# Ledger of designs, part 6: VH-VL binders against Sensor protein CitS (citS)

Target 1, 196 residues: Sensor protein CitS (citS), of Halalkalibacterium halodurans (q9rc53r339to534)
Amino acid sequence: AQTHEFSNKLNTISGFLQLGKIDEAVDFIQKERKIQQEWIHFFIERVNDPTVSAVLLGKISQAQELGIDVDIDPSSQLLTPLQERQQELLVTMIGNLLENAFDALLASGIENKKIYISFTDMGDDFIFEVEDNGPGIPPQLMESIFEEGFSTKEGTHRGFGLALVKKAVHELGGAIFLEEGELGGACFVLTIPKHE
Below, E stands for the ipSAE of ESMFold2; O stands for the ipSAE of ESMFold2 at other seeds; V2 stands for 0.75 times the mean of E and O plus 0.25 times the DockQ between their complexes.

## First folded at step 1 (VH-VL)

Design s03 (framework fv_spartalizumab)
Fold by ESMFold2-Fast, scan of step 1:
Structure s03 (fold): chain C 196 residues (1-196), chain A 119 residues (1-119), chain B 113 residues (1-113)
Amino acid sequence: as target 1 above (196 residues)
Amino acid sequence: EVQLVQSGAEVKKPGESLRISCKGSGGTFSRYAMHWVRQATGQGLEWMGNIIPILGTANFDEKFKNRVTITADKSTSTAYMELSSLRSEDTAVYYCARDKGYTYGMDVWGQGTTVTVSS
Amino acid sequence: EIVLTQSPATLSLSPGERATLSCKSSQSLLYSSNNKNYLTWYQQKPGQAPRLLIYYASTRESGVPSRFSGSGSGTDFTFTISSLEAEDAATYYCQQYYRTPYTFGQGTKVEIK
């Protein structure tokens, strides 16, 4: 009930933001009395782009329904105005990286599923990081996971998410890295130049 | 402003090992890929391999397999390339170069390290 | 491995003339998903490290003069200097970053009379 209630509230806020109704989103948040909503205030305050905020809130809502604990770095911010194409591709990359983390965690059977998100624009680049506590990516598959049509079973299932992220980041002149994270799972880091 | 500074010239005998350092300054070291490219006197450029410091894994041309080791120390912003079992045909100028993305292009280059392998 | 073939080997022109350099790939460098060609051009002067001029076949690197341009798609690429200046005397290399190992062409030497 609590999970469903929280998800519904996030969806309402996401809806207002997607429609450009920032004042209505703020008013709705201010009328709610939930400790669980402290990071919603963070997103409204620290993420200047309504579409990016909507996507992040929607993904957090999805994680909540899946029983995944999401933590965001309190120093995160995304206040620099995004060009139209940067926004479009960043939204695509965020969505695909988070879906990848969800899939890895759900497939793992881990009891305490956790995702860590960090982002910053304080330097010359937009930096976005997604880390999970899942099984990670075997070293021998690290480059293969970014290839179009990568699959672990012939003819059974085709993955495109990470290939789409690689495509999008290359279009923006940026980079994607896969590293060993502090949580023990996969850690993806995106870097995108602010000016090109 | 970003620059890469390489270690000094080397003179080696066949069968010995070579180690070159490449120190970055000014930029965020760990988020850039570092490549190693060599050039024999009067010849063209030859890609040897790269490392993504944040990932810790190196890629290289198959012809250098079992001879090349590429590493990076994020705390000192320094990349290293070691080439073992040296041959006279390894005589070349060796460059390190960074790029912002894995497939973007090499936008900052070191000054080069001259290596002579002779008996 | 992907083989890049450059032509001509040497090009001797006067200041103000147009230089046109060719680079041909043994296989397509076009990534169909984003419609970008993974081909770069570098300038190298004697005794110096290479300098990146063009990436994605046609995008000019910051600080590179507008007289330098790149074009082409798939397997056939062209690098052009619209009006040669004395400081443009150098060897120019194309390089593919579509697939490892990343390979270079043999280079075209541009000489100014």
Scores: ipSAE 0.005, ipTM 0.441, lowest interface PAE 15.4, mean pLDDT 79

Design s04 (framework fv_spartalizumab; at its last look DockQ between E and O 0.05; V2 from the best seeds 0.00; counts 0 for: pae O 15.1 > 2, placed apart)
Fold by ESMFold2-Fast, scan of step 1:
Structure s04 (fold): chain C 196 residues (1-196), chain A 120 residues (1-120), chain B 113 residues (1-113)
Amino acid sequence: as target 1 above (196 residues)
Amino acid sequence: EVQLVQSGAEVKKPGESLRISCKGSGYTFTSYWMHWVRQATGQGLEWMGNINPSGGSTNFDEKFKNRVTITADKSTSTAYMELSSLRSEDTAVYYCARGVRYSGYGMDVWGQGTTVTVSS
Amino acid sequence: EIVLTQSPATLSLSPGERATLSCKSSQSVLYRSNNKNYLTWYQQKPGQAPRLLIYWASTRESGVPSRFSGSGSGTDFTFTISSLEAEDAATYYCQQYYSYPLTFGQGTKVEIK
């Protein structure tokens, strides 16, 4: 039910950013999502795609409301123009990877919940990484988390988004990898070729 | 003990290609980035690029973009740097270094260096 | 590209003296979201690989003696050796990891008389 309202807000933010209306974007986001101005300026400088910026800003705001500390590596950048399909699938993958991290952290019960994000495009690929300080993924489950219908708890649909991410990245000729992270939790690494 | 061990010294002629290996041990290879840094005789350090061994995605300094290839083999915990179309200006000591991604530590473990001489 | 400028090029001091090294960045390396400076200091002795000494501009790496310290924020950074030991003869480099491409300063050579 909130999907339509959320999409409309992201479109408004994208519109302001596309037009270079930084003050208007900041004002709108502060009223709706309580995001710091530093994030908005970071994304305007480092991310050429307004839709990707809007999605990441929305997810940072959502994390703050959930009591999750999100940090993005300052060397992150996404300056190479995205093809329309790459953009559509990348925003879907970003959303699902972050939702999975949120769910893992909230289910963990740890006090200081943290997510690190990194993205770069200075090589042949777009690379996007999400690491959390949650319980991680047991080796026994590493393959099953990417299967359709995977559920981690009774009556929940946790992990469904990872199947969507795997399908999306394969459509773009890329790959998704799961590693143990520096923070002790899961670390998802997403690679997408710039040119297919 | 965490350590990086590089392949031995190379002597090359202009126009040839260089390939250096860097083997990690004592840590989870895919949890850290691997950087390549070079240093010409009597000069400072120059960052060439890095690789995420998970997935093999790379970033390069634009100066090397058309000549450098960085790869990693998870099964052997080994990173490789290949530099093509060698020039005399590529004479340098080449280092690999482990990058700490989210903790802000920079490059905390370095290989011993590989001396490369390019001369006609 | 972020340019790091180190000064002086060379310091020639006696054991027990204080060494103060400067590193200036062409743009801020202070990341306001976490209030950390993405600036490191390395020590390199002749014939050896660099050794990490300081990260986040002022945090000592594990095992690094307390005589080594870093300070500064944004664009102006200082590295200090409070009382030089003979084994401190080396070239010291600052490096930023705030933005790609990663860059190093040109180095300051510390010589012991």
Scores: ipSAE 0.510, ipTM 0.788, lowest interface PAE 2.7, mean pLDDT 85
Fold by ESMFold2, look of step 2:
Structure s04 (fold): chain C 196 residues (1-196), chain A 120 residues (1-120), chain B 113 residues (1-113)
Amino acid sequence: as target 1 above (196 residues)
Amino acid sequence: EVQLVQSGAEVKKPGESLRISCKGSGYTFTSYWMHWVRQATGQGLEWMGNINPSGGSTNFDEKFKNRVTITADKSTSTAYMELSSLRSEDTAVYYCARGVRYSGYGMDVWGQGTTVTVSS
Amino acid sequence: EIVLTQSPATLSLSPGERATLSCKSSQSVLYRSNNKNYLTWYQQKPGQAPRLLIYWASTRESGVPSRFSGSGSGTDFTFTISSLEAEDAATYYCQQYYSYPLTFGQGTKVEIK
């Protein structure tokens, strides 16, 4: 079967140790820890909401395990406080959009899997964008991707949840769009009114 | 050839409003940010705000937040900037410029500029 | 917001001389995720729109002559014209794309004697 990124990291460490290359194993571990700390630093400075930060950090870790490269636009910021309901629904929407991107990329044969995230609170709306370099959505299917079809397992939310995202964003008075992206895959854009 | 063509020079009085158009051609309009930057005579460049034409998201410098409106019309590949409650210090050349959407590339194509004079 | 401070305000140099311009940022513009500095240099001649010369602090835009270069990281950046030509008389601006609001330096005017 196909070994995921975490198992590959453990195998690398084990290999160094089995060969008696202790310094190489330590260097590898320290590099991996540095990457995690740099993401935490970014979110402390750019995102005032700890729940949104936790979702993004969790999804970045999941992406790394899946071999997916995630970049966040360095100009991204979410410094405006979220209302309780905005926070609850935004966490759900971000999680489902990223899971959708993971599923699309894993179903593809693309070697350099990428996701690009951008968000801002500078205008009248909160804006979130999630783009992948996967197969995209054919234009003739655009409206149907938001139809009911979400499934869940006991205690988890995995699967195709775009219908749930559309319902959640409309509850907040916002909208979701599918746009053309620079990476060639799907680009989903959420807009949520800031004044609520 | 990628081009941004702006509407012509305007003369305004204090208290009036200004609306400048910027038409893009030779590229996919919705794939790039459109920025607005102004420059008073003999002064530096001042970023006012931008719009992502694909989703309509906008960002503004706080000093313009209550006076500036930035819009885009995908069907005509045209962005608009409106500045209300004009003052004499709004006398400047106003530029539109496109920016790469996600890479931090900067503003690679600029319009010719629109000279706006605000005087009594 | 990030303030960019350029120096000197004016350079007056002869053709063939090296011009060195400084841009200092009040905060780092190095995005550590991709290890790139989100700093851009523009040239503006009188009566014209700005022209992008350098992005990511050191990457030259297509069609820009090799005498133009940029360097630096984090908060301290340098723009160099290795051998001035008459057409290089212009005002040069740095600009950051790291954080909103986007900001420009106040400019350095380069004059050819």
Scores: ipSAE 0.006, ipTM 0.558, lowest interface PAE 11.5, mean pLDDT 84
Fold by ESMFold2 at other seeds, look of step 2:
Structure s04 (fold): chain C 196 residues (1-196), chain A 120 residues (1-120), chain B 113 residues (1-113)
Amino acid sequence: as target 1 above (196 residues)
Amino acid sequence: EVQLVQSGAEVKKPGESLRISCKGSGYTFTSYWMHWVRQATGQGLEWMGNINPSGGSTNFDEKFKNRVTITADKSTSTAYMELSSLRSEDTAVYYCARGVRYSGYGMDVWGQGTTVTVSS
Amino acid sequence: EIVLTQSPATLSLSPGERATLSCKSSQSVLYRSNNKNYLTWYQQKPGQAPRLLIYWASTRESGVPSRFSGSGSGTDFTFTISSLEAEDAATYYCQQYYSYPLTFGQGTKVEIK
């Protein structure tokens, strides 16, 4: 039920943005999720693709509902136009990385849940980074986390979409890395070349 | 309810092979590690290895690597452990147990155990 | 390989007494990034499969009575039964899930006098 509600909200936001109805999209977002005007303004100025903007805004709203603090690197930008397939797969990858972070934080029992997001198109690659302050990835699981059907004992979900992210990023000629972050949890980094 | 049901007791001679099944039910079989742990009479627990049923990847304790094969059949939600070149010291109760793949919660559901006797 | 050493080998106690079991690890099982100890305690009654009691060193599994508890960090861990009951006669194992191969302590047998 929450997944269906989220998708409906994204469709509404995307519809407003695709029609150039920026004020209506902003009003809808503010009424639905108590999203501060600064977040909406940030994405409108920093992300040219309306579908990617809508996914990011939707996930920020979801994080707020879940009690998760989100911080976005202020230098983040995605202004370079996306090819059709890049857009389709990037939306899938962003959504799944953020859901993975939500699931890890919710299963952890950590009270001060935090996510850090960074993205850039300044170089030859699109780069996305998602870090949480959750339990991290134990050393014995590092190779396994990208396999289908990962699950956590505390959650009722059927695992993480990391396998889908890995397949999607490789289709675009990119890579996904797991790095140590300063927040103490997992830090996933996507790299996607702008050109084949 | 989550259950692991193992195949029945076996009596074997040295040099033979052993194959034990473990059928999981009440959960998504491919979402958890399946571990194999054995226990000789009056002794402690000994981890042998595991399998990730979704991709088939396995890990083994080094002392078993050349004798043990662990497999899984996703269509029947059943894991198998085969131990070759049996010795009298392999006499034990063999357990399957599922484990969470993401966090270190350990083995939360165990099979009933399969008693295996290896004698001349 | 991480070796877990349990002590004592056997406890023989009366009902209502406090049982204290030790598990010492040859190297730390604390993952500093998330501050969790990857140590689990199991109970095994005669003729039965092991039962998970405590994970992450101190978190009680669902359905486990509150008289069972765990504590410790890094290399030194303690398992406690606050008021021993007759049904608690069993062997208790610690187990680490920090690195392969996964290993168990040799067990502490708790007997009721």
Scores: ipSAE 0.000, ipTM 0.472, lowest interface PAE 14.8, mean pLDDT 82
ESMFold2 (binder alone), look of step 2: mean pLDDT 92; pTM 0.945
ESMFold2, look of step 4: ipSAE 0.005; ipTM 0.446
ESMFold2 (binder alone), look of step 4: mean pLDDT 92; pTM 0.944
ESMFold2 at other seeds, look of step 4: ipSAE 0.000; ipTM 0.477

Design s05 (framework fv_spartalizumab)
Fold by ESMFold2-Fast, scan of step 1:
Structure s05 (fold): chain C 196 residues (1-196), chain A 121 residues (1-121), chain B 113 residues (1-113)
Amino acid sequence: as target 1 above (196 residues)
Amino acid sequence: EVQLVQSGAEVKKPGESLRISCKGSGYTFTRYYMHWVRQATGQGLEWMGNINPYGGSTNFDEKFKNRVTITADKSTSTAYMELSSLRSEDTAVYYCAREYGTKLYYGMDVWGQGTTVTVSS
Amino acid sequence: EIVLTQSPATLSLSPGERATLSCKSSQSVLHSSNNKNYLTWYQQKPGQAPRLLIYWASTRESGVPSRFSGSGSGTDFTFTISSLEAEDAATYYCQQYYTTPWTFGQGTKVEIK
C-alpha cells in the first residue's frame, strides 16, 4: 500500500521530468500536500501515462488555489499507451484547454467557478473534454477563437492557446470541437486517433 | 424527438449468426455510447457490450467476446450487433440503449423497442 | 465482475404503501476521486423496455415522479417508492457502471394487491 503510493508519486514526478519540466516537477513536489490522496489514487487506476497524470494533477492543484472546483468524470480512462509525439502534444493541449477555462472563469466574475473534465480511450480515438460554467463562447466567435492571436480583451488573455491546440490536434490527425455543455459555459472536445 | 428504432424479430437455427440494427434519431449520435442488453423470457437483464460511435471502440462482457461484434455507422446514425454461433440459450429480447458517458450524467436513458430473437432447432 | 444482489425477489403491497428495495454490491461502486456511487435503478413493465429512474444512486432522472428515490453508498443501496400507485407494478433493477462488464441485479418484482 505504502510502496504502491510511493511508486505512484515517483511516476507522477517522472512525468514532469520526461517533459523536461524541472520547475514543474519541483513545484509539484512542493505543492503535493494540496492534492488529495483520492486524486492520486484515481490516476493510478485510470491513467496509464505518468506524464499525463502529472500534468492533470498539477492543473487540479492550480485550479484549487484559484478557487475553481474541478470534477472529473469517473468513467474517464486513458489506458492505451501513447506514442512519444502523441504524449507531448496531448499534454500541451490539456494544459492550454485548462488554462483557457481558468482564464474564462477568473474573468467572468462568477461566484461558483466549476470545471468538468472527461476523457476516454474506449474508441479508435483518445477523447478529452473540458467544460466550464463561464459565459461560454458567442456563436459568432466560434470559428475565430481558434485563430492565432485571438483575444476578447486587448492584452488580457493569451491569444495563442486555442490556436496551439488546433495545430497540435491537426498534426496528430485529430479534431477539436466546441460543443454545448450542461454547465452552461464552453465545452471543448478533443479527439486524437490511436493508430489501432 | 429522441428515438432508437430496432430491426424486426428473427428466428434462427443453432450455429447461425444474428445481426440487429439500432437507428438513432433526434440527437447527436456520436455523443452517446450505444449499449446492447438482452433479456431471456422471465429472466433479468444481461449487459453484452457497448460502442463509442465517434471512434468505434467497443467493450464486451467476457462471455461474449468471441461471438459478438458491435459496429456503428455515423453517416446513418445506426449501431449494429452481430452474434455468431447461436445457441438455444441466446433466445431473448435484445435491446439497444444509449448512454451519455460524460458531463455529470450516467444511465441508459433511451432504449430501443427490443428485438425478439428465437433460436430453435 | 461486480455482482449485484437484490432483495426481496417479490414485494406485494397495496396502493399508498411504501416500497423499499435493496441492492447489495460485491464490491464498492463508490469512486473516491469524486465521491459518487456508480449505481442506477431501472423500472421495467411487462412487454416494455426498461426505463431509467435513478442515476448516481440518488439522482432522479428528469420526468420521474418524486415518490421514487434512491439512497445508500459503497456496497449497500436502497430504492424507495414512498406511496405506491397502481402504475408502479413492475420489476425494478439496479445496475452498476463502475467497471466493465456493466452488471444488473436480478430484479425485484413489485406487485400491487
Scores: ipSAE 0.006, ipTM 0.475, lowest interface PAE 10.4, mean pLDDT 80

Design s06 (framework fv_spartalizumab; at its last look DockQ between E and O 0.66; V2 from the best seeds 0.00; counts 0 for: pae O 7.7 > 2)
Fold by ESMFold2, look of step 2:
Structure s06 (fold): chain C 196 residues (1-196), chain A 121 residues (1-121), chain B 113 residues (1-113)
Amino acid sequence: as target 1 above (196 residues)
Amino acid sequence: EVQLVQSGAEVKKPGESLRISCKGSGGTFSSYAMHWVRQATGQGLEWMGNIIPYFGTANFDEKFKNRVTITADKSTSTAYMELSSLRSEDTAVYYCARAKTSGSYRAFDIWGQGTTVTVSS
Amino acid sequence: EIVLTQSPATLSLSPGERATLSCKSSQSVLYSSNNKNYLTWYQQKPGQAPRLLIYWASTRESGVPSRFSGSGSGTDFTFTISSLEAEDAATYYCQQYYSTPPTFGQGTKVEIK
């Protein structure tokens, strides 16, 4: 029920964006969620693909419901047209990285949950970064977190979606990296060639 | 160049169902709404519903209530419209249509060739 | 839903004459935030799908001859063919996409004598 309701909401947002009715998209999101108008307008202006835009807005709204503070780098942009397969896989990868961050933060007990998002289409690659201030990933687990069925003593909070991300990014000829972030948690960076 | 190709003409009896396909090529399929519009002989155009294939959920004009089903198969870039419990007034040409791009304008610039459906007693 | 009413139902004119078609909307189709009218004009010849001519009430689609034009705002719209040619014989429809469901006018048939 919750999954179908969420998908219906994303469909509605994408429909308004497809028609260029930004005010209706904003009003719908605000009626359903608590989110700042300035970020909605900034985000819509900086992401040209309606489906990617709808998923990012939906995930930001979901983060607010979970008590997670989301910051978006003001230099972010995705204005380069996406091929259909790039769009499908990019949406999957972004969604899974954000869900992984949500799960890690919710399991952590940290009081001030934060996620930082950055993306750019400048140059020959698309680059996406998702960072949280959660527990991070112990070095001994770094190779294992991308395997299907990965599990920890605390459950499988981080692992199942990352296998999907690794498969998707490799299909596009890109890579995924785990970096040390400024927030003290996990920092995942995706790089994807534009297939020029 | 985006193109839409529909399945062929059908002759049906009242109470039967029809299923029309619309295959897209030459552009992005999953992110853009696919619309269904019909036109009875000598009459105007009537919007039936749409789907954005990525999300898999459809919208319908209330006039068609539980008689219409709209689906999409992203892997084949094909949308489908099913209309059940056919009546003689469902005799029409059925079109699929969409906008050329979401970032350029919102008018229906791309139309399938149409599928003629005759419902006769 | 938004009802579009076209007039006249039929125009029968000679080549070179000016054709003027009206489309009236039961509600405004002007979206104030971007100042655009969500109103299109289509041409449809027998046995063919509609062809887009004008969008946003007055913007001519690429490749459409300059004799076709649109004007108006809010609820009252006009489509004009400045000098009729034989190939312009067709039915012309207005369509709003301001709100769901998108709706069409009943059409104006243009005949050339």
Scores: ipSAE 0.061, ipTM 0.656, lowest interface PAE 6.3, mean pLDDT 84
Fold by ESMFold2 at other seeds, look of step 2:
Parts: sequence; structure tokens; C-alpha cells
Structure s06 (fold): chain C 196 residues (1-196), chain A 121 residues (1-121), chain B 113 residues (1-113)
Amino acid sequence: as target 1 above (196 residues)
Amino acid sequence: EVQLVQSGAEVKKPGESLRISCKGSGGTFSSYAMHWVRQATGQGLEWMGNIIPYFGTANFDEKFKNRVTITADKSTSTAYMELSSLRSEDTAVYYCARAKTSGSYRAFDIWGQGTTVTVSS
Amino acid sequence: EIVLTQSPATLSLSPGERATLSCKSSQSVLYSSNNKNYLTWYQQKPGQAPRLLIYWASTRESGVPSRFSGSGSGTDFTFTISSLEAEDAATYYCQQYYSTPPTFGQGTKVEIK
């Protein structure tokens, strides 16, 4: 019931974006959440798929509501057409990566919660990067964070959706890996070949 | 190159239901609104409703809300329109239509070939 | 809902002549935030689906000959064929998607003498 209402909101946002009614999309988001108008215009011009655009805007709006500061690499773009399965799984993967970052930051108790997002279609692969300034991933947990049902001993949850991301990216012939982040937290990178 | 192929012509009796399919190919199906538009003989075009297949939520013109169902099957890239309680004024050519490109602000630049439906009174 | 009224109903002209079609909207279809008119023109030949010619009131779709043009703003719109060709015999529809439901005009039939 709860996910149906969220999905209806994303449907409305996508409808406005498809018509080029950016201010109505902004007004709708502002009634539910806050997001800066310049980010909405950025995504409209840099992401061609209206469903991916709506999901990105919805998640970024959610981050702002949670008190998480979002920084997006200004050279990011996703202009290359997506095939049906790529779009379907990419939406799932982006959503789960961002939710994992939200969970990690909220559980950490840090004051200045930040997420950095970068994506590109300039090479042979689609590449997505999601980085947070949270506590990061201890080395001994690196392999297990992708296991279904993973949980930490201190009772915090990290990596539940990462098993889904790993399955999705593998289906597309790509990979997910964890890098050292410049923000001091976790940095997840997805690579997806444009042609499987 | 996005293409839309509709199911074939139908002859129906008053009181029956109509179900027309619209199969998309050559591009992303789930992200784009699929619209249904009909045209009675010698008359103009009439929008009936739409669906964005990814979200599964349909919108309808008020005059059809209680008679029309619009659905989509993402696995087959096919949208469906059902119209119940048919009457003679439902005799028309039924079209599916959508935008060609991502973020298209044009209403309908891709159309199916049309499905002729005759309701014999 | 927004009503579109087209005139004339029928226009019968010779090749080379200028065709001028009107579309009047019951409400403004100008979205002031982006300064765009949500008005579209279609061509429909007998037995065929409509073909998109003009969107945003005046922007020609790719591959549409330059003799086709659109103008106007707010509630009053004009579609022009500058030099009519035999293949232009068709019915032309205006359509708005400023608000839901999108609506169409009744059409203007252009005939070649």
C-alpha cells in the first residue's frame, strides 16, 4: 500500500517531465519534499529516460528531506538510450545504492551527512558511482556485504539491497565493486556494458 | 526506431467488451506513456486514457472512467485497452500512440496502424 | 477541459496557393514558466494514422517540409501551408496537452481542386 503511493508520486513526476512542465514537477516535489530547482533542470538535460529521471529526482528529494546533502558531479550524463531490461534493472540498482547510503548515514549519527553521485555514458560502459561520508565498510566485511540478508553485529543494517544490486548488475554483464572514497565512507561503483 | 503494432479489426455486439493490444518494438517500452485515441467515422480524434507501463497506473478521460481499463505487460512490451458495455457509438478506429524520443515534449509522434471496431446494433 | 475550435471546416484550393488554418482554444495553452505553447498540429490522410507536423505551436518536426509552419500564442493559433502541393490534401488537427485530458480540434479538411 505504501509503495503504491510512492510509485504514484513518481508516475506524476514522470508525467510532468515528459510534457516539459518542469515547474509543476518542482511544485509537486516541494509539497512532498525539498529539492533545488537547478538540480531538476540538470537531470532533465542530462538523463534522457523519463523513468530514470523521475527515480533520481525522487531519491534526491528524499535525501534532502532526510537532511542529507547531495553533491552531483557536474559532468554526469546518461544520454545513451537504454534497452528495456537495462532501464528496469538500473532503476532498481540506483534506488538500492542510495537507500544503503541513506541507512548508513542515518545510523552513524554524524552531523554533516553527505552523498556524492557521479554517472557517465562516455565509454563502452554505463558507470554509476555513489559515495557517502559515513563510517565505510570494515575490510573483513567486504565480501559478505553482498550476501542476501547481511547484518552487522552492532545491529546496524548495511548491504541488504546490495545482494539485489549484485544479481541485477551480473544479469546485465557488469560488475559492482567497493572503492576507497574521498569522503571517508563507502564508495560503490557500478559498471554496465552498453551491449551485452 | 520505435514501432507500434495493434491487434486486428473486430466486430462486436452491443453489451460486449472490447480488448485491443498494442505491441511496441525498437525502443524502451516501460518508461513512456502509452496513449489511446479513437476516431469515429467522419469525426475527430478523442483521447481515452494512458498508462506509463513501469508504474502501472492508468489515467482516463472522465467520460470513459467506469468503462475503460488500460493495462500493460512489460514482459511482452504490450499495452491493452478494454472498453466494456459497448454500444453503437463506440464504433471507431482505435489508435495507440506515444512519443518517439526520451523526454519528448511532443504529444504523439508515433502511432499504431489503428484497429477498426464495429459495434452492430 | 480545454476546447479547440478549428476553422474553416473545409478549404478547397489550387496547387501553389497558400492555405491558412485557424485553431482557437477555450483557455490559454501557454505555460508561462517556460514560455511554451502546448499546441500540436497533425496531418491525417484517409485510411492513415495522424502524422505529427508541428509541436510547441511553431516548431517543425524533423523531416517535415518547410512549407508547413505554425504560429500564435495563448488562445489563437494559425497553421500555414505556404505553397500547396497535391500531396497536402488531408485533414489537419490541432491538439493541446497543456492540461489533462489532451483534446483535439474537429479538423480542417484541405482539398485540392
Scores: ipSAE 0.025, ipTM 0.636, lowest interface PAE 7.7, mean pLDDT 83
Fold by ESMFold2-Fast, scan of step 1:
Structure s06 (fold): chain C 196 residues (1-196), chain A 121 residues (1-121), chain B 113 residues (1-113)
Amino acid sequence: as target 1 above (196 residues)
Amino acid sequence: EVQLVQSGAEVKKPGESLRISCKGSGGTFSSYAMHWVRQATGQGLEWMGNIIPYFGTANFDEKFKNRVTITADKSTSTAYMELSSLRSEDTAVYYCARAKTSGSYRAFDIWGQGTTVTVSS
Amino acid sequence: EIVLTQSPATLSLSPGERATLSCKSSQSVLYSSNNKNYLTWYQQKPGQAPRLLIYWASTRESGVPSRFSGSGSGTDFTFTISSLEAEDAATYYCQQYYSTPPTFGQGTKVEIK
């Protein structure tokens, strides 16, 4: 299935072409290729799992389209092979954590939106960190935001994705916590054991 | 606000094991990465490894593989570093330090006072 | 691993003089994505633990006097004390956090005459 990000990029390209702005469409495609090539080199050297690389690259591209600046810590690495179930749940968790950060930043109205990603597998565990510069989570709510169906507004159920992340990380024998990050927003850190 | 207090000096013989504690106070000790750095006489500072106390997950430098064990007890806000099969080259001052941001290697902004370890026959 | 080389080994100066310390990296610690240098400077006085002074190569840690500054980019970094005070007698270390494991330089000892 195609993501909204992919559809939005196709709509942008289609829009330029329909308006006869061929040079603008070409420039957009070339810029996307250039940015993609820079990130691809990072992932080739630092991440040995093609699926994880594809998901992260896709999310970085989506963030750029949303006007969100994404940095990945240069010391990041994922060199240990993932088991099939670990890979499936990890990409789901990464997706949900990043979508949560996107939603928080877009709702905040902050002009200079930023996300920081870090990951490592130097020890006996995989560790992933996602930090944003949004409004953060009030300390009294940090424990309850992982509850299924938790919402801070009306009867609408929001935060389902965070409950899914907690369930997924626990299935893999890991854990997750949330704190206030150095960027001033939320900082989610999760760990997954390499071996059960 | 956060302070780190380490256990006292140790004198060991080659082949013995060492265990040093680092007790945090105040703030968010459990969620911050706690690092271990040693300083041998005249050799400068050397990173050994770290732990995120909340998870109990440890990372370490390849040089210490099979000899270093880093653990933490969240209930007492204490991290431990154990080094086995001690050699005279392990004579050093051992420091624990907090990374500026949890899970990050960014900068070590809070340090323990250090634990002097002498290994001699 | 990234190797950091500091110079000089020892610097002996009088109060009020400018101290200039060098740190050279075996590879660039400048991250093109955010244009930041992943380099810090620490001060260590005899019998004490190191103290963070500068991070991101040039950002002064809270509470650190303005006479301390850092500059440089990529592989060549400088730490400067604009006007030495007696309390500045210490060994200064640079450290990189661009790559794991984090590594330190061998240190520069600053002595007051």
Scores: ipSAE 0.523, ipTM 0.753, lowest interface PAE 2.4, mean pLDDT 82
ESMFold2 (binder alone), look of step 2: mean pLDDT 90; pTM 0.936

